# Ledger of designs, part 2: VH-VL binders against Uncharacterized protein y4jR

Target 1, 151 residues: Uncharacterized protein y4jR, of Sinorhizobium fredii (p55518)
Amino acid sequence: MKTLIVEDNPKKRASLVEYYSSEFPSDDLEVTSALISGLRVARDTKPEFIILDMTLPNYSPDENKGSRIELMPFAGREFVMRVNRMSIKTKVIIVSMFETFGVAPRLITLNSLDAELRDRYPNVFVEAVHYSQAQADWKTAIKNARLSLDR

## First folded at step 1 (VH-VL)

Design a11 (framework fv_amivantamab_arm2)
Fold by ESMFold2-Fast, scan of step 1:
Structure a11 (fold): chain C 151 residues (1-151), chain A 120 residues (1-120), chain B 107 residues (1-107)
Amino acid sequence: as target 1 above (151 residues)
Amino acid sequence: QVQLVQSGAEVKKPGASVKVSCETSGYTFTSYGISWVRQAPGHGLEWMGWISAYNGNTNYAQKLQGRVTMTTDTSTSTAYMELRSLRSDDTAVYYCARHRFGELYWFDPWGQGTLVTVSS
Amino acid sequence: DIQMTQSPSSVSASVGDRVTITCRASQGISSWLAWFQHKPGKAPKLLIYAASSLQSGVPSRFSGSGSGTDFTLTISSLQPEDFATYYCQQYYSFPLTFGQGTRLEIK
């Protein structure tokens, strides 16, 4: 299958790519680091599986023609919404280093974002999971989501 | 067994053009990009540009803009790099190298290199 | 353009030595740096990507570290086949740029 990874942190991106490539070596893997490039690839190539970060810049350094990079805390939520509007056959999993987003008094947790996205976009969104070097939970979540697409 | 095999050495006069080929095998050609990198004698590596085998989009180093053209032939899984208006300082070993799309611009594998000598 | 400067330009070492090569970027490049080994008459070979990720098939004696502007390639317990020229490369911004190379020679 065709899988897309959208992840701006180089070290986390490398870990995701290394894990996915070793576990599913026959899959056709594309990787981007920003919201706009990720959406463009999703539209143009229609990947069946997308692994996505919650916090992303609109443009990567190589796309950002000398302008300052600005991180968007809820970019992943916007990505899921826009992919849902594309009506393509795809499933999205969010893998985030952060467990809270925004600023007090309007903090949003990863768990509450997960619940919101499952409710609003059940045909596209699978789950949101926390990324940690020490925990293997994100690997299990990715593997389970990917294997569910084979049937 | 992913392999990139380049065309043989060329000797050209100043003002001529050279076209180097890079034949690929062992992977899905349209899923990767190809960068071209050269190394002049006694100098370091210099990136020339890249081309997407998926859609043919290119991005060239500004120093070479207007003199270089990169193309692909999907039917033969081959990438090409043509450099025009050759000067003596274009004498170099020219490499093609594979990379993923997006920000995965580390090169693996590389072609064996093609020596282009520009002399009168 | 982002300038990549390697240090030293040349180093002499003996088999079994620990060798350190540094690479400095003229501006911050996060971890978007790769290291290559180049031997005369052969194609360059990728050793490290994303500053610290070891390429499959590369011996574990090679390691990379650093982020931002300062990066290091370390070879523990140098082997005879490791004598070569080593290059760093940034892929943070176009044009992609390489260091000038560090030639590793037998002492």
Scores: ipSAE 0.000, ipTM 0.494, lowest interface PAE 14.3, mean pLDDT 85

Design d02 (framework fv_daratumumab)
Fold by ESMFold2-Fast, scan of step 1:
Structure d02 (fold): chain C 151 residues (1-151), chain A 121 residues (1-121), chain B 107 residues (1-107)
Amino acid sequence: as target 1 above (151 residues)
Amino acid sequence: EVQLLESGGGLVQPGGSLRLSCAVSGFTFSSYAMSWVRQAPGKGLEWVSAISGSGGSTYYADSVKGRFTISRDNSKNTLYLQMNSLRAEDTAVYFCAKVGRWLSPYYFDYWGQGTLVTVSS
Amino acid sequence: EIVLTQSPATLSLSPGERATLSCRASQSVSSYLAWYQQKPGQAPRLLIYDASNRATGIPARFSGSGSGTDFTLTISSLEPEDFAVYYCQQYSNWPLTFGQGTKVEIK
């Protein structure tokens, strides 16, 4: 299976890669750290499974030159929408460190984003889960989603 | 045929604990998020807690946060609600409910018959 | 939390009459709204989801409409089995919330 991870946080990315590689060693794993590079890889390689963050920069630090890195709080939502438009056979799971997004008074919860994405993109979106280094819930969610694709 | 059957309700004193179970059949359990919804005698419906199909995400109403824990065992097709530090206002019929579409959204197409939890001295 | 207000609290009607039930949200829920029917001693039954889609097995006399903050459930011609309590529910935002219910009772 071709799997893509889109994650900008180095420690979380390392944890995701370590877990995925040990659990599914025969999968072809591609890793990227920004919205635009993630979408390019998805278009070019057509991965069957995508693990992505909700909050991502548009470009990686290496592509920004001397500019500030600005995080896009709803980048994961944008990613799912664009992947759906590509009409590729893929399933997406979001693994987020944040439980709320945006700026007061328009704060949106991870749970409401989960419900929205499941309703709007049922053919591509699986689930959004909270990432905590102390809990293994995200590992269980990734494993269950990936195993469902083996049927 | 889709069936949801709750059990574990009963009479308990304030401060006590109860564990509710919901046994399901007729659908691929791991593919559907599940929820607990309660109804106090003569009152309306109140959402209590929800859990994603994988069990990776759990959600709680503020009134039960820190006291109730939702969980599921996909190998046994069973949903659970562990209720601790029970209060008189937790007295209600507790319904198990299945989300309407494969992997959400959170409207409920099938409900169990409910199990009564009474918290009184 | 999003508050759903149902009106009227009670409708007293005869079989064959049209029933119109309202549900208003304190903020936009887009089309993420469902309607349920509940009879005494029974579990709720899904009628409508996504504001206007009729659930499987629900008779054509039931219809839903609306978006944003203002929603309506219509029963075009009441049958004896339709006298029940009706609830709306939003699933746009956590926590999930229900309206307080509208009781449709026979005259």
Scores: ipSAE 0.000, ipTM 0.496, lowest interface PAE 16.6, mean pLDDT 85

Design d04 (framework fv_daratumumab)
Fold by ESMFold2-Fast, scan of step 1:
Structure d04 (fold): chain C 151 residues (1-151), chain A 122 residues (1-122), chain B 107 residues (1-107)
Amino acid sequence: as target 1 above (151 residues)
Amino acid sequence: EVQLLESGGGLVQPGGSLRLSCAVSGFTFSDYAMSWVRQAPGKGLEWVSAISGSGDSTYYADSVKGRFTISRDNSKNTLYLQMNSLRAEDTAVYFCAKDYYDSSGWEYFDYWGQGTLVTVSS
Amino acid sequence: EIVLTQSPATLSLSPGERATLSCRASQSVSSYLAWYQQKPGQAPRLLIYDASNRATGIPARFSGSGSGTDFTLTISSLEPEDFAVYYCQQYDNWPLTFGQGTKVEIK
């Protein structure tokens, strides 16, 4: 299986990579840190499974030396919509450190985004879950989603 | 056939405002990000602003941040640029441009409008 | 921001000659570079994307090459309609930036 991780936070990314590599060592894992690079890898390699953050920079933090990196709070939603338009055979799970998105007073919850994406993109979107180092809920969610792709 | 047509340019005093429009046809407008790119007389191209296909994400060059607002009306197939607090340095031909890839933002541009001239002068 | 430097500023040639235009980036842009042609009073026209892919409808005499920091646009045999200003653009990193342009003019 080809799997893509799109995550800009180095510590969270390291935790995701460590867990996934340990649990699914035979999978081909690609890792990116920005919306655009993630979309290009998805287009070019057509991964069967994607683990995605909701809030991402447009371009790679590693390549944006010396400049302030602008984060897009709904990048994960744009990613899912665009991947759906690519008509590739893939499933996407969102793993987010944040439970709310946007600017007060127009905050949107992770639960609301999850419901919206499951309704609009049922062919590609699996679920959105909260990331917490104190709990293993995100590990269970990733494992269940990945195993559901096995025949 | 893809067409982009800008309007709204003209002569304006420093500190004034203008709203540019770009009417599009020949593609599914809501599927693509759109940008404004400007060109000062006798100079090169400068990217100004971008908006995602859904309109949820907007981006601005530092030179216009806080003064310009990009928006779109997908039901009318029209892109807008609201320009406030205009300066002499904003004098340029303003082009609307279509993103090659769908909805996400900053890429290269496969189609451009003819441009509309904005002159900021007393 | 990534600065793109195009050279030469002006290239004076006759129809039938080969034109070679350079674009150098201040840091790596991988292959995320496009080339545009602009004629006086007209909008830019996309020629090349991803450093070497010709856009739809662009004649085979136009070719792009390079990766990282050094890129070249080649016109193998100039036609009268090819005398124009050419711009490179990177889309590897924010903000999007263009080169200052190379003018290809009739000798």
Scores: ipSAE 0.007, ipTM 0.566, lowest interface PAE 9.0, mean pLDDT 85

Design d05 (framework fv_daratumumab)
Fold by ESMFold2-Fast, scan of step 1:
Structure d05 (fold): chain C 151 residues (1-151), chain A 122 residues (1-122), chain B 107 residues (1-107)
Amino acid sequence: as target 1 above (151 residues)
Amino acid sequence: EVQLLESGGGLVQPGGSLRLSCAVSGFTFDSYAMSWVRQAPGKGLEWVSAISGSGGSTYYADSVKGRFTISRDNSKNTLYLQMNSLRAEDTAVYFCAKDLEYWGDYEYFDYWGQGTLVTVSS
Amino acid sequence: EIVLTQSPATLSLSPGERATLSCRASQSVSSYLAWYQQKPGQAPRLLIYDASNRATGIPARFSGSGSGTDFTLTISSLEPEDFAVYYCQQRSDWPLTFGQGTKVEIK
């Protein structure tokens, strides 16, 4: 299986990679840190499983060519929509450090984003889960999603 | 300067085949998705097919699936559209078009070729 | 597929007048809408992308607005070269679709 991780936070990315590589050592894992590079890899390599963050920069530091990094709070939603448009055989799970997105009065929760994405992209999107270093809930969610692809 | 130049259009009988080419210059070809968009005489625009920068992913409108094949040769900076089993309804000016965004996903078209006319008639 | 409906089909105006063109989507396209201009015998030209961003080289008299299902292209004061056909296009969902066009013609 080919799996893609799209995560810009170095510490969270290291934790995701360590867990996934330990749990599924036979999978081919690719890692990127930005929306555009993630989409390019997804389009060109067609991974069967994608683990991504909701908040991502459009470009990594080397792709910015000296520009400041701007984080896009709904990048994960954009990623899911674009991957759905690619019509590839893949499943996406979102793992987020944040439980709320946007600004009042249009503040959106992770739970409402999860419901929206499952309704709009049922063939591609699995679920969105909260990331916490202290809790293992995100590990269970990733494992269950990945194992469902073996059926 | 960015330039897209189509060729290969012409008159063909129903059931026939034709291959269109689009030669490009002025940008990093392998970093942009490319599309074919057609326009029947006196009608509006219809998206036909798209290909990723690497050539690894291709997409087709339902009306042409199984009959048309999009491809690219990045070493020659050339986009192709192989059209088989042509029907009268395929009569149109065919434009090649460049995606607006670097490594973008088939979004908007910032540069277009001049178009090449394909006429399918008996 | 998402259907884009443009209105009016034809807009007859004189140079110097304001043109307002509408594009309505059959379902929400968020802000993922572009506008193109096409002159007789020519390829389309990108004017506006993501609802309101003006493409490189496009004069300030062209502006776009709207979100969700209702979008507008405004030309504040028509120049002779602005008489053309205008198309909207969405990138929100697959396949990519265009509106049927609005012709802006001289009265």
Scores: ipSAE 0.000, ipTM 0.535, lowest interface PAE 11.1, mean pLDDT 85

Design d06 (framework fv_daratumumab)
Fold by ESMFold2-Fast, scan of step 1:
Structure d06 (fold): chain C 151 residues (1-151), chain A 120 residues (1-120), chain B 107 residues (1-107)
Amino acid sequence: as target 1 above (151 residues)
Amino acid sequence: EVQLLESGGGLVQPGGSLRLSCAVSGFTFSSYAMSWVRQAPGKGLEWVSAISYSGGSTYYADSVKGRFTISRDNSKNTLYLQMNSLRAEDTAVYFCAKEPGYDSWYFDLWGQGTLVTVSS
Amino acid sequence: EIVLTQSPATLSLSPGERATLSCRASQSVSSYLAWYQQKPGQAPRLLIYDASNRATGIPARFSGSGSGTDFTLTISSLEPEDFAVYYCQQYSNWPYTFGQGTKVEIK
């Protein structure tokens, strides 16, 4: 199958790529680092599986023409919404280093975003999980989501 | 037969343009990301530009950003580098190079290189 | 950008000797480090990837080690064809960067 990873952090991206390519070596994997490039690849290649970060820049460093990079804390939510509107056959999992988003007093938790996206986009969104280098929970979540597409 | 074959190099005046091509054979070109890497005479390797397998994402070194454009034609198994506003410091052998798969971005296959000389 | 510093710049040795080449990164690259060999007039050749994995067809005398910021390429017993320039490359962060090279030459 075709899988897309959208992840701006180079070390986390490398960890996701290393794990995914080792576990599913027959899959066609494309990797991008920003919201706009990720959406472009999703529209053009119609991947069956997408692994997505919650917090992303709109453009990669090169696309940003030397401007300072500012992260969009809810980019992953925007991505899921726009992919749902594309009417492509895909499943999205969010893997985030952060458990809270925004600024006090309007903090949104990863759990509340997970519940929101499951409710609003059940045909596209699978789940949101926390990323930690010390724990393997995100690996299990990715594997389970990907294997469910084979059933 | 797995090969990368560069062409299009030559002598060009400062401010001029050149387009480099890399002809690919022996593997499924559309499945792999590609890069251009250059080497000035007597100097080390410098990564110049990269393109994803579909052509949807492109990346450039700061030294060439705004002047060089990487592109690919998957139907023709060819990678391109359009070089504009050339400077003396762009003089180098230009190599095309293939990543091994899954955007790992080390280079398991290299072409023989094509020499670009920018001088009067 | 991550800067890779290779040392020594030149290593003068005889066939049969052990060569040890260093590559240091200005910040951690985890294990995302490759080594290449280049002979005059030729394209680079991949030797090692992911810091310690030998590429297909590369003789067992070549080995890589290290992680984070400190990496080593070792040639256990130099053969005549091993006298060349060696480059390290990181692929942890954009832009991808190479070290300046270590020349291994005949004493």
Scores: ipSAE 0.000, ipTM 0.483, lowest interface PAE 17.5, mean pLDDT 84

Design d08 (framework fv_daratumumab)
Fold by ESMFold2-Fast, scan of step 1:
Structure d08 (fold): chain C 151 residues (1-151), chain A 122 residues (1-122), chain B 107 residues (1-107)
Amino acid sequence: as target 1 above (151 residues)
Amino acid sequence: EVQLLESGGGLVQPGGSLRLSCAVSGFTFSNYAMSWVRQAPGKGLEWVSAISGSGGSTYYADSVKGRFTISRDNSKNTLYLQMNSLRAEDTAVYFCAKDLYRGYSFGAFDIWGQGTLVTVSS
Amino acid sequence: EIVLTQSPATLSLSPGERATLSCRASQSVSSYLAWYQQKPGQAPRLLIYDASNRATGIPARFSGSGSGTDFTLTISSLEPEDFAVYYCQQYGNWPYTFGQGTKVEIK
């Protein structure tokens, strides 16, 4: 199985990679850190499983080439929408360190985004879960989502 | 009250190292990108480095890339700048600055620290 | 790297007069331009962001205009506390850059 991780935080990324590689050692794992590079890899390699951060930079430092640096609070939502339009056989889970997104007064909760994405993209989106060092809920969520693909 | 308080500046010889700290209060630290901006004596402002709210993305001016490391500890509400291989041209007042935008872009700086002087001389 | 050129370098005026400061970019920065005021021994203070939006607490006598490569900061009637150095900053392209500054001094 081909799996893609899109995560810009080095510590969280290392934790995700360590867990996933240990639990599913036979999977072909690709890792990226920005929205545009993540979408490119998804289009080119058509991964069957994708683990996303909700908030991502548009481009990695090497890809900026003079462009404005933007962190997109709803990058994960845009990613799911665009992957859905690719019509590839994939499932997406969002793992976020943040429970609220955006700028005041348009703050949106992780639970609200989860409900929205489940309703709008049921063929692609699985769920959005909170990442916490103190809790292993995100590990269980990733494992359950991945195992659901073994049919 | 929103406050940024810097420390760690001082006199150092060329080739030496210093670590600057910026203690933050009055807002949710992890929601905002932070930057270091410096000003040489009698000169203008120069952007040095930036870090995203989560700490996951870091950016550097070409003049400091490979020598300086920006980091943050969100549990302690503190921003850091580790400066290695210091040169005479790094002599400046270093300001920590909060990005105007919550959580999603780098841009203008709405809140600044008082600045801390770093002097690199033999 | 985008170069910002501020003019004039020094502007000598009396209280009550109008001040007009220019900032020109070597290539387009759209509307991603900010203006700062700095007084001796102090940190910069944000005046204007996104070319024309006044920051919180900034008096109405300060206004910004322009887009692309040509930007202006106007102080309609100088108060004694307005004599300071003013910097423009662009965040339309990486790396972010500042102008060299315009000093507004008492005649």
Scores: ipSAE 0.006, ipTM 0.556, lowest interface PAE 10.6, mean pLDDT 85

Design m01 (framework fv_mogamulizumab)
Fold by ESMFold2-Fast, scan of step 1:
Structure m01 (fold): chain C 151 residues (1-151), chain A 121 residues (1-121), chain B 112 residues (1-112)
Amino acid sequence: as target 1 above (151 residues)
Amino acid sequence: EVQLVESGGDLVQPGRSLRLSCAASGFTFSSYAMSWVRQAPGKGLEWVATISGSGGSTYYPDSVKGRFTISRDNAKNSLYLQMNSLRVEDTALYYCARDRWFGYSLYFDYWGQGTLVTVSS
Amino acid sequence: DVLMTQSPLSLPVTPGEPASISCRSSQSLLHSNGYNYLEWYLQKPGQSPQLLIYLGSNRASGVPDRFSGSGSGTDFTLKISRVEAEDVGVYYCMQALQTPLTFGQGTKVEIK
């Protein structure tokens, strides 16, 4: 199995990689840190499983060193939409440190986003789960999603 | 090609009700939050209501809260604004506007042509 | 509510000359995520508003590079480097940080 992680936070990325590599050591794991690089890897390698952050920069520092690097709070939503249009056989799970995005009145909760993505992209989107360094809920969610692909 | 077409504007007496509609095409309607923004004749822009993509959350300024209700029918690609207890100061051109759903879903990237509501005694 | 104040309210400009519009907010629009939730819209005579700038300084798709947004916190500027006849209209700033969403009163740009 090929699996892609798209995560820009170094500490969260390290935790995701450590957990995934330990739990599924036979999978081929690719890791990227930005929206555009993630989409490029998805198109080129067609991973069967994608673990994605909601908030991502468009480009990593290495890709656009001289330009401003701005975080896109809804980049994960765009990623899911674009991957769906690629018509590849993949499943996406979102793992976010934030439970709300944007500002009132345009505030979107992680639960609301999860419901919308499940309804709109049932063929590619699995769920969105909250990441907390102290809790193991995100590990259980990743494990369950990945194991469902073996059936 | 994104298109938003408003309808339902009319001349109406104070205290009456009116329902506005917005027909959307050219994009996946359910993926976008939608808003109503009004403009009184010769005046500036005023935000009126926002509804989330799923329809589960709605937002209003105090000036219309309790009188106006925003709703949507995603199967029909339609947005609505039910306006009750209309006042003379609700007289305005009412625009349907789309929030960008990817990247930054915090701005109105497309607007309809507007539908005129006149509340007069 | 966050109050948005624009200046000037009326701006006559000679074609080819630069123009600047100021927008001030009653409280900071800089979020802890590093973004300024400030947008600029243009309404040409008889037309619907159109998005020019979002998140303080990002040009919307199709907007000419002669338009630029700058500023942070409570003071923002929209600059047109070389005003063209098609740029006439009313310019509005809007804050998207707090409910209710609020617009500035508008700046009318006219050709001299």
Scores: ipSAE 0.000, ipTM 0.528, lowest interface PAE 13.5, mean pLDDT 84

Design m02 (framework fv_mogamulizumab)
Fold by ESMFold2-Fast, scan of step 1:
Structure m02 (fold): chain C 151 residues (1-151), chain A 120 residues (1-120), chain B 112 residues (1-112)
Amino acid sequence: as target 1 above (151 residues)
Amino acid sequence: EVQLVESGGDLVQPGRSLRLSCAASGFTFSSYGMSWVRQAPGKGLEWVATISSSGSTIYYPDSVKGRFTISRDNAKNSLYLQMNSLRVEDTALYYCARGLFYWKSGFDYWGQGTLVTVSS
Amino acid sequence: DVLMTQSPLSLPVTPGEPASISCRSSQSLLHSNGYNYLEWYLQKPGQSPQLLIYLGSNRASGVPDRFSGSGSGTDFTLKISRVEAEDVGVYYCMQALQTPYTFGQGTKVEIK
């Protein structure tokens, strides 16, 4: 299987990579840290499984030429929408360390985003889960989603 | 038809360098992981290096780590192996093979190999 | 490193008879995901290796059904139900569970 991880936080990214590589050692794993590079890799390599963060920068630090990194709170939503438009055979799971997004008065919860994406993109979106080092829920969610893709 | 064609093998003295190339055709090169596997004359198969489809993930055995570098150019459908500090024990036929270990498949296509001889 | 050991190293076979090759690993190749990361390859004389079996028991595309792989954990077997002249060559098992990926020493199958 081809799997893509899009995650900008170095510690969370390392945890995701270590878990995924240990659990699915035969999968071809690619890792990116920004929205635009993630979409480019998805378009070019057509991964069958994507593990995605909700809040991402548009460009990685090296692509941003030293400019301030602006985090896009709904980048994961944008990613799912664009990947769906690509019409590739893939499934996306969102793993987020935040439970709310945006600025008051238009705060959106992770649960609301999960429901929205499952409704709008049922062919590509699996679920959104909270990342917590104290809980194993995200590991179980990734494992279940990946195993459901075995043929 | 999937084809992999290696080139660059030569007779070299210990301590020298060689660069091997593999030209791929008949499939979407950028969608597959690629590997190098070698075989010393009359001996068995030995894995040398694997590179992911984008080039971001690379693996080597200890026997070549620090001396060999695998790379790829997806725009040219080409795979490379830069071999530095060559040793007599690196003498082998070097195969280009298509495959990362996807959940269902191994090295499903192999080239014809290019011979590297390291001798004083 | 995972050591892969094949037996026998040489296997003369009468045409039309079955052949069986064993492969054992120094540690289990059964992952918690339920798959055995064991592959079988055939190298015919003067030719490049070709994939026969992946994930322990699955035949690669184009491989005749006379070839079958079985086993789990540390003990694996490749069987050829009726050996044909075109089946001569050296057979290798390989583990794909962890780097470095390692091959067995090879089993040479010859027609008597």
Scores: ipSAE 0.000, ipTM 0.508, lowest interface PAE 16.0, mean pLDDT 85

Design m03 (framework fv_mogamulizumab)
Fold by ESMFold2-Fast, scan of step 1:
Structure m03 (fold): chain C 151 residues (1-151), chain A 120 residues (1-120), chain B 112 residues (1-112)
Amino acid sequence: as target 1 above (151 residues)
Amino acid sequence: EVQLVESGGDLVQPGRSLRLSCAASGFTFSDYYMSWVRQAPGKGLEWVATISSSGSTIYYPDSVKGRFTISRDNAKNSLYLQMNSLRVEDTALYYCAREWYDSGDYFDYWGQGTLVTVSS
Amino acid sequence: DVLMTQSPLSLPVTPGEPASISCRSSQSLLHSDEYNYLEWYLQKPGQSPQLLIYLGSNRASGVPDRFSGSGSGTDFTLKISRVEAEDVGVYYCMQALQTPLTFGQGTKVEIK
């Protein structure tokens, strides 16, 4: 299986990679840190599984050193939409350190985002889960989503 | 090609009910949020209702809450608007519109509209 | 509710000349994703509305480059660099930031 991780936080990225590599050592794992690089890899390699952050920079420091690096709070939502448009056979799970996104009056919660994306992109989107170093919920969610692709 | 065809508009008396339908073709209907937008004769556009792709999330303005119900049947590629307790102010051409998903949520395709007249 | 106000309401234009339509929102349409949730629609006589501009400044597919949208926050402008006969109709701005979705009252563009 080809799997793609799109995560800009080095600590969280290392945790996700360590867990995934340990649990699914036979999978071909590719890792990127920005929205645009993630979309390019998805388009080019057509991964069957994608683990995605909600808040991502458009470009990593090595992709566009001439531009200011800015976090896009809704990048994960944009990513899911664009991947759905590619019509590739893939499933996406969002793993986020944040439980809210944006600013009032258009504040989006992780739960409302999960409901929206499951409703809008049911063929591609699996779920959105909260990440914390102390909790195992995100590991269980990733494992369950990945195992469902084997059945 | 994307097509949206509305039907069900009629002349009705105040207090009566009417159901509008919108037949969609040329795209995967179940992937899109759908909306109803109306236009009173010679007046501007007014948003009436939006329904999510699965039908689980629905939005209305206060002017129609409790009177109008938006629904969809994805197996039939159809959108509906059940209008109860009709008022003369509900007289309008009712458009079915598709919400674009690419780079923002907006109405990229509109039907031709179906006329609802509430009088006498 | 977000009130959308357009000016002018009637705009007679000589063919080939530029036209400019203003749209003001009662609240900022710019959010933390840095998009302005403002759209422009054109309704030609006897036809259904059609999308011209989305997210403040992006032209919809098939829309000629003589149309441009600009502005941020509460003040937005739709410009037509050289008005053609086919551009006649009523132009509406709409905010998609929050429910209820609201339209401006419309600007009728006519050829002089």
Scores: ipSAE 0.006, ipTM 0.515, lowest interface PAE 12.4, mean pLDDT 84

